# VHH binders against CTO1 family protein C17G9.12c, part 13

Target 1, 274 residues: CTO1 family protein C17G9.12c, of Schizosaccharomyces pombe (q9uue0)
Amino acid sequence: MLYIVDFDETITTYDTIHLLAEAVNKPEEWSVISDKYWQEYLAWREALPHSTTLTSYLPLLGGSRYLEEASIKRIEKSQYFSGLSEGALDNIVQLITLRAGFVEFINALVPDLRVSKTIFHVLSVNWSARVIEQTLLHHTDLTADLLCVHANDFDFDTSTNTTNGRILARNASSLLMNSTDKVREFRRIVQTDAVSSPLNVVYIGDSPTDFGCLQISPISILMRSNQKYYDILSRFEDVQLVDISEFPVQKAVPGKKIIYTCSDWCAIQKAFLA
Key: E = the ipSAE of ESMFold2; O = the ipSAE of ESMFold2 at other seeds; V2 = 0.75 times the mean of E and O plus 0.25 times the DockQ between their complexes.

## First folded at step 4 (VHH)

Design s16 (framework vhh_7yz9_2)
Fold by ESMFold2-Fast, scan of step 4:
Structure s16 (fold): chain B 274 residues (1-274), chain A 121 residues (1-121)
Amino acid sequence: as target 1 above (274 residues)
Amino acid sequence: QWQLVESGGGLVQAGGSLRLSCTASGFTFSNYAMGWYRQTAGNEREWVAFIGTAGDTTYADSVKGRFTISRDNAKNTVYLQMNSLKPEDTAVYYCATHRYPGFSPYYFDSWGQGTPVTVSS
């Protein structure tokens, strides 16, 4: 089995990216950056055309990349994250809570991960691969040699172990900002890991940045973090949402992508490790 | 736990006015932008108005010139003053807190119940 999994609100109970800004502890400076992003994002979202299929929706959703890129450039020019230490990022790990069943699921996989019978990747638009890695190491039986994290990361000065404020891709060909970026990296991971032994591929995610991967993965699981995202997918004519308890569906409806749904990792463990 | 409680909805005739309130608890209200959203049965929530931490505002085209969003940081409250109401404004109204880069303009029902507004013709 090859697992490729989103981090924020899929592995974690809530979004963790905002904790990065809070670690700097300059809320008045952050509010200027945040407010400008939201004004631009909301205007863009309101103008978005209606789509009846996931296939037609994904290119429109990808149009937000200019807004995401502009925001990251504003953050870098402000030097908001400049001087943030590795220790400050590690302190964020203590604030992170994981979804029910995740630790048990991963710990059950570790023996097979050690012999490469199962492979587990995290694929995230998060700005700190370090926070993701430290969260996994702190909470699970995963060791550093088993970590496969594809995300963004801060540009660290190796002599001071502090950031220069820039955000760079980590274990990815370019910055991970949206669904299109995640699809590109998903395809690269699948091609690399499936070369010698074909593995069933499972993508697990919760939000619009995951929709492209959910569409193309052989097995797709939507973690129900937010009812709005479930509702969006349920309205698409080319999507069939099925509770994970019915996995595997014996006969797919032609022209529809089956996306399994669940609320926690206990359901996933029961479906795949029973 | 972050909580948002909406109030002030009701029945009003076309051309009338209502003021909605949303009181926040469990976080430092002044650090976050706030917004109003509305939803009719069977449809997804649509954005109505936004207010930044410094008081700068933006509005959906459908309500611009008729609705005014404001905030009172001392009371942890955001308001939506709705004037010249139309039957098309009939909806359940929700408030939301905006975090960046997270997508927090949405919330679960357990955080806020919304406040219904019905505009008769």
Scores: ipSAE 0.649, ipTM 0.850, lowest interface PAE 1.2, mean pLDDT 88

Design s17 (framework vhh_7yz9_2)
Fold by ESMFold2-Fast, scan of step 4:
Structure s17 (fold): chain B 274 residues (1-274), chain A 120 residues (1-120)
Amino acid sequence: as target 1 above (274 residues)
Amino acid sequence: QWQLVESGGGLVQAGGSLRLSCTASGFTFSNYAMGWYRQTAGNEREWVAFIGTAGDTTYADSVKGRFTISRDNAKNTVYLQMNSLKPEDTAVYYCATHRYWGPTYRFDYWGQGTPVTVSS
């Protein structure tokens, strides 16, 4: 089995990117960055045409890349994260809580991961691959040699162990900012791992940045972190949402992409490891 | 607990005015941008107005020139002044907090909503 999994609100109970900005502890400076992003996001969202299919919606979601890129450039220009230490990021890990069943699920996979019978990748638009890696190491039986994290990361000066404020891609061809970027990286992972190993591919995610991967993965699971995201997918004519307890569906509706739904990892473990 | 409480809705005749209020508690209000949204039965919530922490404002095209958003940080309150109301403005109005935490951040604190009915 090849698992490719979102981090924030899929593995974690809450989005963790906010903890990065809080670690800097400059709320007034962050407010300026935040305000500009939301003005641009709301204007973009308002101009977005209504779509009746996921297929037609995905190119429109791709249009968000310019505003995400502009936001990252403003963050770098402001030097907001400059001087942030590895230790400060490691302290964030203790504030992170994981969804029910995740630790048990991963720990059950470790023997198969060690012999490459199963492969587990994290694919995230998060700005700190370090926080993701440290979270997995702290909470699970995963060891550093089994970590496959594709995300963004801060540019650290090795001698001081502090960031210069830049955000760079880590284990990805370019910065991961939206659904289109995640699809490119998903395809790269699958081409490398699934072709060289005859594994079934499972994508697990929770939000619009995951929608492209959910559409193209052979097996797709939506973690129900937010009712709004479920509602958006449920309205698409080319999507069929099915509770994971019915996996695998025997009678699929022609022309619809099946996306299985669950609220925790206990349900995933029951479906795949029972 | 974090709370947003809307008030000021009601029944008004076309061409009339209403002022909505949204009072926040349980968080540092001045650190958050605020928005107003509205929802009609069977439809998703649509954005109406935005106000940043420094007081800069942006409006949906449908309400530009008619609605004004403002805030009073001392009272932890955001307002929506609605003038020249039209029947199509009939909706339940919600306030929300906006804080950017990266491209997947969509955690918003929402109020319970206040209904506005504009008769023709």
Scores: ipSAE 0.621, ipTM 0.850, lowest interface PAE 1.4, mean pLDDT 90

Design s18 (framework vhh_7yz9_2; at its last look DockQ between E and O 0.88; V2 from the best seeds 0.00; counts 0 for: pae O 3.1 > 2)
Fold by ESMFold2-Fast, scan of step 4:
Structure s18 (fold): chain B 274 residues (1-274), chain A 118 residues (1-118)
Amino acid sequence: as target 1 above (274 residues)
Amino acid sequence: QWQLVESGGGLVQAGGSLRLSCTASGFTFSNYAMGWYRQTAGNEREWVAFIGTAGDTTYADSVKGRFTISRDNAKNTVYLQMNSLKPEDTAVYYCATHRYGSPYFDYWGQGTPVTVSS
């Protein structure tokens, strides 16, 4: 089995990007950055044409890359994350809560990961691959040699052990900002790992940045973090949402992509490891 | 521990007015932008209004000129003044905090229903 999994709100209970900003402890400066991002996002979202299919919706989601890129450039220009230490990022790990069953699921996979019978990748638009890696190391039986994290990361100055405030791609061909970027990396991962062994591919995610991967993965699981995201997918004529307790569905309705749904990792473990 | 509680909904005739309130607890309210959203049965939740930490506001085209969002940081409250109400404004109204991240919000209240009769 090849697992490719989103981090924020899929593995974690809540989005963790705001914790990165809080580690800097300049809330007045961050509110200016965050408010500008939301103004741009809401304007973009309101201008988005109505879509009746996931297939027609995905190209429109690609347009978000410009506002994501503009926001990252503003963050870098402001030097907001400049001077942030590795230790400050590690402290964030203490504030992260994981979804029910995730630790048990991963710990059950470790023996198969060690012999490459199963492969587990994290694919995230998060800005700190370090926080993702430290979260996995501190909460699970995963060791550094088993970590496959594809995300963004801060540019650390090795002499000071602090960031210069820049955000760079980590184990990805370019910055990961939206659904289109995640699809590109998903395809790259699958091409690399599937060529060497006959593994089934599972994508697990929760939000619109995951929708492209959910559409193209052979097995797709939507973690129900937010009712709005479920509602968006349920409106698409080319999507069929099925509770993971019914996995595997014997026959898809022609023209519809089956996306399995769950609220925690206990359900995933029961479907795939029981 | 973050909590949002909406109030002020009710029944009103077309052309009337209502003032919705949302009280926040469990976080430093003044550090976060706030928004109002609404949902009708069988439809997606739609954005209505946004207020930033500095008090700057933006509105959905459907309510522009009729609704006004405001905040009182001393009371940890965000308001939505709704004027010239139309039957199509009938919905459950929700408030939300806006934190940077995945371009969506973290916490919702339970909602307050608004019914506009024609």
Scores: ipSAE 0.665, ipTM 0.859, lowest interface PAE 1.1, mean pLDDT 89
Fold by ESMFold2 at other seeds, look of step 5:
Structure s18 (fold): chain B 274 residues (1-274), chain A 118 residues (1-118)
Amino acid sequence: as target 1 above (274 residues)
Amino acid sequence: QWQLVESGGGLVQAGGSLRLSCTASGFTFSNYAMGWYRQTAGNEREWVAFIGTAGDTTYADSVKGRFTISRDNAKNTVYLQMNSLKPEDTAVYYCATHRYGSPYFDYWGQGTPVTVSS
């Protein structure tokens, strides 16, 4: 199996990007940035046409690129994330809780990872690949050689050994901001690892940034972090949502993409590692 | 322990007015933008109004000119003044906080029902 997995609210219990902002501890400056993002996001979301298929919905999600880029540029121009130490970032790891069953699942997977029977990647729009990596290394039996994180990351000023306020792509061709970006990097991961190894590909995610990857992955799992994301997918005429306990489906509906659903990693382990 | 509690809903005749309130606790209210949403049975929640931390406001086209969002940071309360109500405004109304990096609202109240009769 080639596992490609979202981080926030898929591996973690809650979204963690807000913890990065809280570590800077400038809430009034952050509020200005956050307000502008939300005003632009709500205006964009309000203008979206309703879609009855996932296929027609995905290009609409890509239209968010302009507002996501504008937000990152505002953050960089303000220097909001300048001056964070490695220690400040590592302290965020202690505040992160993992979704039920993930530690057991990944630790059970480690023997197969070491002999290359399986491969594990994280693919995320998060702004700190370091926090992702340290979270996984701290809580699981994973070692750095068994894990590859594709995300954004803070750049460091070597003279001060603190962040310099820029956000860069890490193990990705460009910044990861939306569903289209995740599909781009999903395809790059598959071309590298699946072509050189005949592994089935599993994508696991929870939110609209994952919907493109959920459509194209041979095996697709929606982590039910929020009922509204399930509800969006359930309305699409070209999607079949199936509880992971029924994996693999014997009687698929022709013309529909099967997306399996679950609420925790215990269910995934039962389906794949039993 | 974050809480949002809506109140002020009820039954009102078309053309009438209602004022909704949402009281927050468990977090620093002044640091968060607030929004109002509404939901009818079987549909997605629909955005209604937004108010930023500095008091700037934005409205969905369907309510612009009829609804006014406001906030009182000293009372940890956001308000929705709804005027010229139409039967189409019938819904359960929710207040929500916004966190940057999540395009969907993270924290919601329990909702307050509003029914607008013809």
Scores: ipSAE 0.403, ipTM 0.785, lowest interface PAE 3.1, mean pLDDT 89
Fold by ESMFold2, look of step 5:
Structure s18 (fold): chain B 274 residues (1-274), chain A 118 residues (1-118)
Amino acid sequence: as target 1 above (274 residues)
Amino acid sequence: QWQLVESGGGLVQAGGSLRLSCTASGFTFSNYAMGWYRQTAGNEREWVAFIGTAGDTTYADSVKGRFTISRDNAKNTVYLQMNSLKPEDTAVYYCATHRYGSPYFDYWGQGTPVTVSS
């Protein structure tokens, strides 16, 4: 099984990007950046046309690139994230809680990961692949050789061993900012690992940044982090939401994409590993 | 930990006015942008108004000119003044906080119902 999994609110109980900003501890500077992003995001969302299908909705989500890029440019220009040590980033790990059942699920996979019967990837728009890696290594039996994280990361100044204020792609062809970027990297992961091993592919995510991958993955799981996202998907004429307890569905509705739903990793383990 | 409590909803005649309040606790209110949203049964929650930490405001087109969002950081409270109400404004109104980097993560109150009768 090839697992490709979102991090924030899929593996973690809460979004963690704000923890990165809080580690800098300049809340007034951060508020200026955050307000501008939200003003642009809400204006963009207000202008979106109504969609009745996931297929028609996904290109609209891709239209967010300009505002996501503008926000990253403002962050870099302000140098907001300059000067963080590796230790400061590692301290954030202590503030992160994992969703119920994840540690048990991943630890049950480790024997198969060691012999490449199963492969595990994280695919995330987060800004610190380091924090993702350290969180997983600290809380699970994963070792670095069993884990591949595709995300953004802070660049470091080698002379000071602190962050230099830039955000760049890690294990990805370019920055990961929206659903379209995740689909691009999802396909690259599958092309690499599918030619090396014939595995079923599972994508697990929780939010609209995952909707493109949920549409194209052979097996798709929505982690129900927020009822709003479930409600969005439930209205699409080309989507069928099915509780993971019914996996694998034997009677699919033709022309609809099955997306399984669950609230925790215990349900996934029961469906896949028990 | 974090609490958002909406109040001020109720029944009002078309053309009337209503002021909603949302009181926050458990976090440093002045560091977070706030918003109002509304929802009718069977529909997606709809953004209504936004106020940034510096006081800048934006509004959905459907309410622009009729609704005013404001905040009082000393009282940890955000307000929505709703004037010239129409029956299509009938909904449950929610206040929310926003964090950067999670545009789909909304921390919500329980909502306050507003009914606008013709």
Scores: ipSAE 0.430, ipTM 0.800, lowest interface PAE 2.8, mean pLDDT 89
ESMFold2 (binder alone), look of step 5: mean pLDDT 87; pTM 0.878

Design s19 (framework vhh_7yz9_2)
Fold by ESMFold2-Fast, scan of step 4:
Structure s19 (fold): chain B 274 residues (1-274), chain A 119 residues (1-119)
Amino acid sequence: as target 1 above (274 residues)
Amino acid sequence: QWQLVESGGGLVQAGGSLRLSCTASGFTFSNYAMGWYRQTAGNEREWVAFIGTAGDTTYADSVKGRFTISRDNAKNTVYLQMNSLKPEDTAVYYCATHRYGSGSYFDYWGQGTPVTVSS
């Protein structure tokens, strides 16, 4: 099995970007940044054309890259994250809570990961690959040599051991900002790992940045973090949502992409490891 | 645990008014922008109104001049004053908090409060 998994609200119970902002401890400055982003996002969403299929919706989601990029540039120009230490980011790990069953699921995979019978990748638009890596190391039996994290990361100055406030790609060909970027990296991962041996590929995610990967993965799982995202997918004519308890579906509807749904990792473990 | 509870919905005649309330608990309310959304059967939730942490507001074109969003940080409550209601305003209304996310844009939704506007 090749697992490629989103981090925020798929592995974690809450989005962790807010914890990154809180580590800086300037809530009034962060509110200005966050409010401006949301006003731009809402205006973009209001102008978005209607789509009846996931296939037609995905190119429209790619248009979000302009506003994502503009927001990151504003954050960098403000120097909001400048001066933040590696230790301060590591302390965030203590505040992160994981979805039920994740630790048990990963720990059960470790023996097979060590002999490359199973491969596990995290693919995230998050700004701190370090926080993702430290979360996995702290909470699970994963060791550093088994970590495969594709995300963004802060640019650390080695002389001061603090960030210069810039956000750079890590273990990815470019910054990861939206669904199109995640599809690019998903294809790269599959091409690299599938070449050595054929594997069933599973993508697990929860939100629109995952929709492209959910469309193209052989096996796709939607973690139900937000009813809004379930509702969006349920209205597409080319999507069939099926509770993971029915995996694998014996009768497929022609022309529809099956996306399995669950609320925690206990359900995934029952479907795949039982 | 973050929680949002909407109230104030009901049946009203066209041209009437309703005031919706949304009370938040489990987080520092004053640090977050709030919004109101609505959903009719078979349609996606549509944005209605937004209020930032400093009290600045923006509205969807369909409700401008008729709806007013406000907040009371001492009561951890956001309000939607709906005037000159039309049958087209019939929907379930949802309160949401706005968090800057890693591209996923986490928003907490309440359970919703139904509003029916008779013609």
Scores: ipSAE 0.550, ipTM 0.816, lowest interface PAE 1.5, mean pLDDT 88

Design s20 (framework vhh_7yz9_2)
Fold by ESMFold2-Fast, scan of step 4:
Structure s20 (fold): chain B 274 residues (1-274), chain A 120 residues (1-120)
Amino acid sequence: as target 1 above (274 residues)
Amino acid sequence: QWQLVESGGGLVQAGGSLRLSCTASGFTFSNYAMGWYRQTAGNEREWVAFIGTAGDTTYADSVKGRFTISRDNAKNTVYLQMNSLKPEDTAVYYCATHRYGSGSYYFDYWGQGTPVTVSS
């Protein structure tokens, strides 16, 4: 089995990007950055054409890349994250709570990971691959040699052990900002791992940045973190949402992509490891 | 932990006015932008208005000139003054706080909503 999994609100109970900003402890400066992003996002979203299928919706989501990139450039130019230490990022790990059943799921998987019978990747638009890696190491039986995290990361200055404020791709071909970027990395991961071993592929995610991967993965699981995202998918004519307790579905509705749904990792463990 | 409580909805005649309130608790209200959204049965939530931390405002095209969003940081409250109401404004109205998130459609700490019915 090849698992490719989103981090924020899929593995964690809540989004962790704000914890990165809080670690700097300059809330007034951060609010200017955050407010500008939201103004641009809302204007972009309002101008978006209506879509009745996931297939037609995905190219529209790709259009967000220019505003995501502009926001990251503003963050870098402001030097907001400059001087943030590795230790400060590691302290964030203690503020992160994991979704029910995740630790048990990963720990049960470790023996198969060690012999490459199963492979587990994290694919995230988050800005700190370090926080993701430290979260996994702190809470689970995963060891550093078993970590496969594809995300963005801060550019650390080796002489000071602090970031220079830049955000760079980590274990990815380019910065990960939206659904289109995640699809590109998903395909790269599958090509690398599936050629080496005959593994079935499972994508697990919760939000629009995951929608492209959910469409193309052989097995797709939507973690129900937000009713809004479920509602969006449920209205698409080419999508069929099915509770994971019914996995695997014997007969698909023609023309529809089955996306399984769950609220925690206990249901995933029951479906795949029982 | 983070909580939002909306109030002020009700039944109103077309052309009338209502003022919605949303009171926040569990976080430093002044550090976050706030927004109003609305939802009709069978449809997704649509954005209505946004107010930044410095008080700058933006509105959806459908409500520009009729609705005004404002905030009172001392009371941890955001308001939506709705004037010249139309039957098309009938919806459940939701308050949200805006944090920079990893998703392209990230809204956090939705309240329970307050229903508004506009008769014609």
Scores: ipSAE 0.677, ipTM 0.864, lowest interface PAE 1.2, mean pLDDT 89

Design s21 (framework vhh_7yz9_2)
Fold by ESMFold2-Fast, scan of step 4:
Structure s21 (fold): chain B 274 residues (1-274), chain A 120 residues (1-120)
Amino acid sequence: as target 1 above (274 residues)
Amino acid sequence: QWQLVESGGGLVQAGGSLRLSCTASGFTFSNYAMGWYRQTAGNEREWVAFIGTAGDTTYADSVKGRFTISRDNAKNTVYLQMNSLKPEDTAVYYCATHRYGSGSYPFDYWGQGTPVTVSS
């Protein structure tokens, strides 16, 4: 099995990007940045044309790249993250809670990961690959040699070992900002592993940045973090949402992509790890 | 631990007014932007109004000039004053906190909602 998995609200109970801002401890400055992002996002979302299929919706989601990039440029110009240490980032790991069953699921996979019978990748638009890696190392039996994290990361000054405030891609060809970026990286991962091993591919995610990967993965699982995201997918004519308890579906509806749904990793373990 | 409780919905005649309230607990309310959303049966939730931490506001085109969002940080409450109500405003109304998320549409918490029915 090849697992490619989103981090925020898929592995974690809540989104963790806010914890990065809290590590700096300048809430008044952060609220200006966050409020500006939300005003731009809401205006963009309101202007978005209506789509009846996931296939037609995905190109429209690509348009978010402009506002995501503008926000990152504002963050870098403000120097908000400049001077943040590795230790400050590591401290937020203690504030991260994981979804029910995740630790048990990963720990059960470790023996097969060590002999490459199963491969596990994290693919995230988060700004700290370090926080993702430290979270996995702290909470699970995963060791550094088994970590495959594709995300963004802060640019550390080698002289001071603190961030210079820039956000750079890590284990990805460019910054991961939206669904289109995640699809590009998903295809790269699958091509590499498909050549070396004919494993079944499972994508697990929860939000619009995952929708492209959910469409193209042979097996797709939507973690129900937010009813809004379920509602969006349920309205698409080319999507069929199925509770993971019915996996695998024996009768596929022609023209529809089956996306399995669950609320925690206990359901995934039951479906995949007998 | 994070909680939002909406109230103030009800039945009103077209042209009437209602004031919705949303009281927050379990987090530092003044540090977060707040918003109101609404949902009709069979449709996704749509954004209605936004208020930033400094009190700046923006509105969906469908409610501009009729709805006013406001906040009282001392009471941990966000309000939606709805005037000149139309039958098309009939929906369940939800409030939400806005934190910067690692993906599109990052809401921290949704309340249980308060229903509004506008009859002709």
Scores: ipSAE 0.676, ipTM 0.870, lowest interface PAE 1.1, mean pLDDT 88

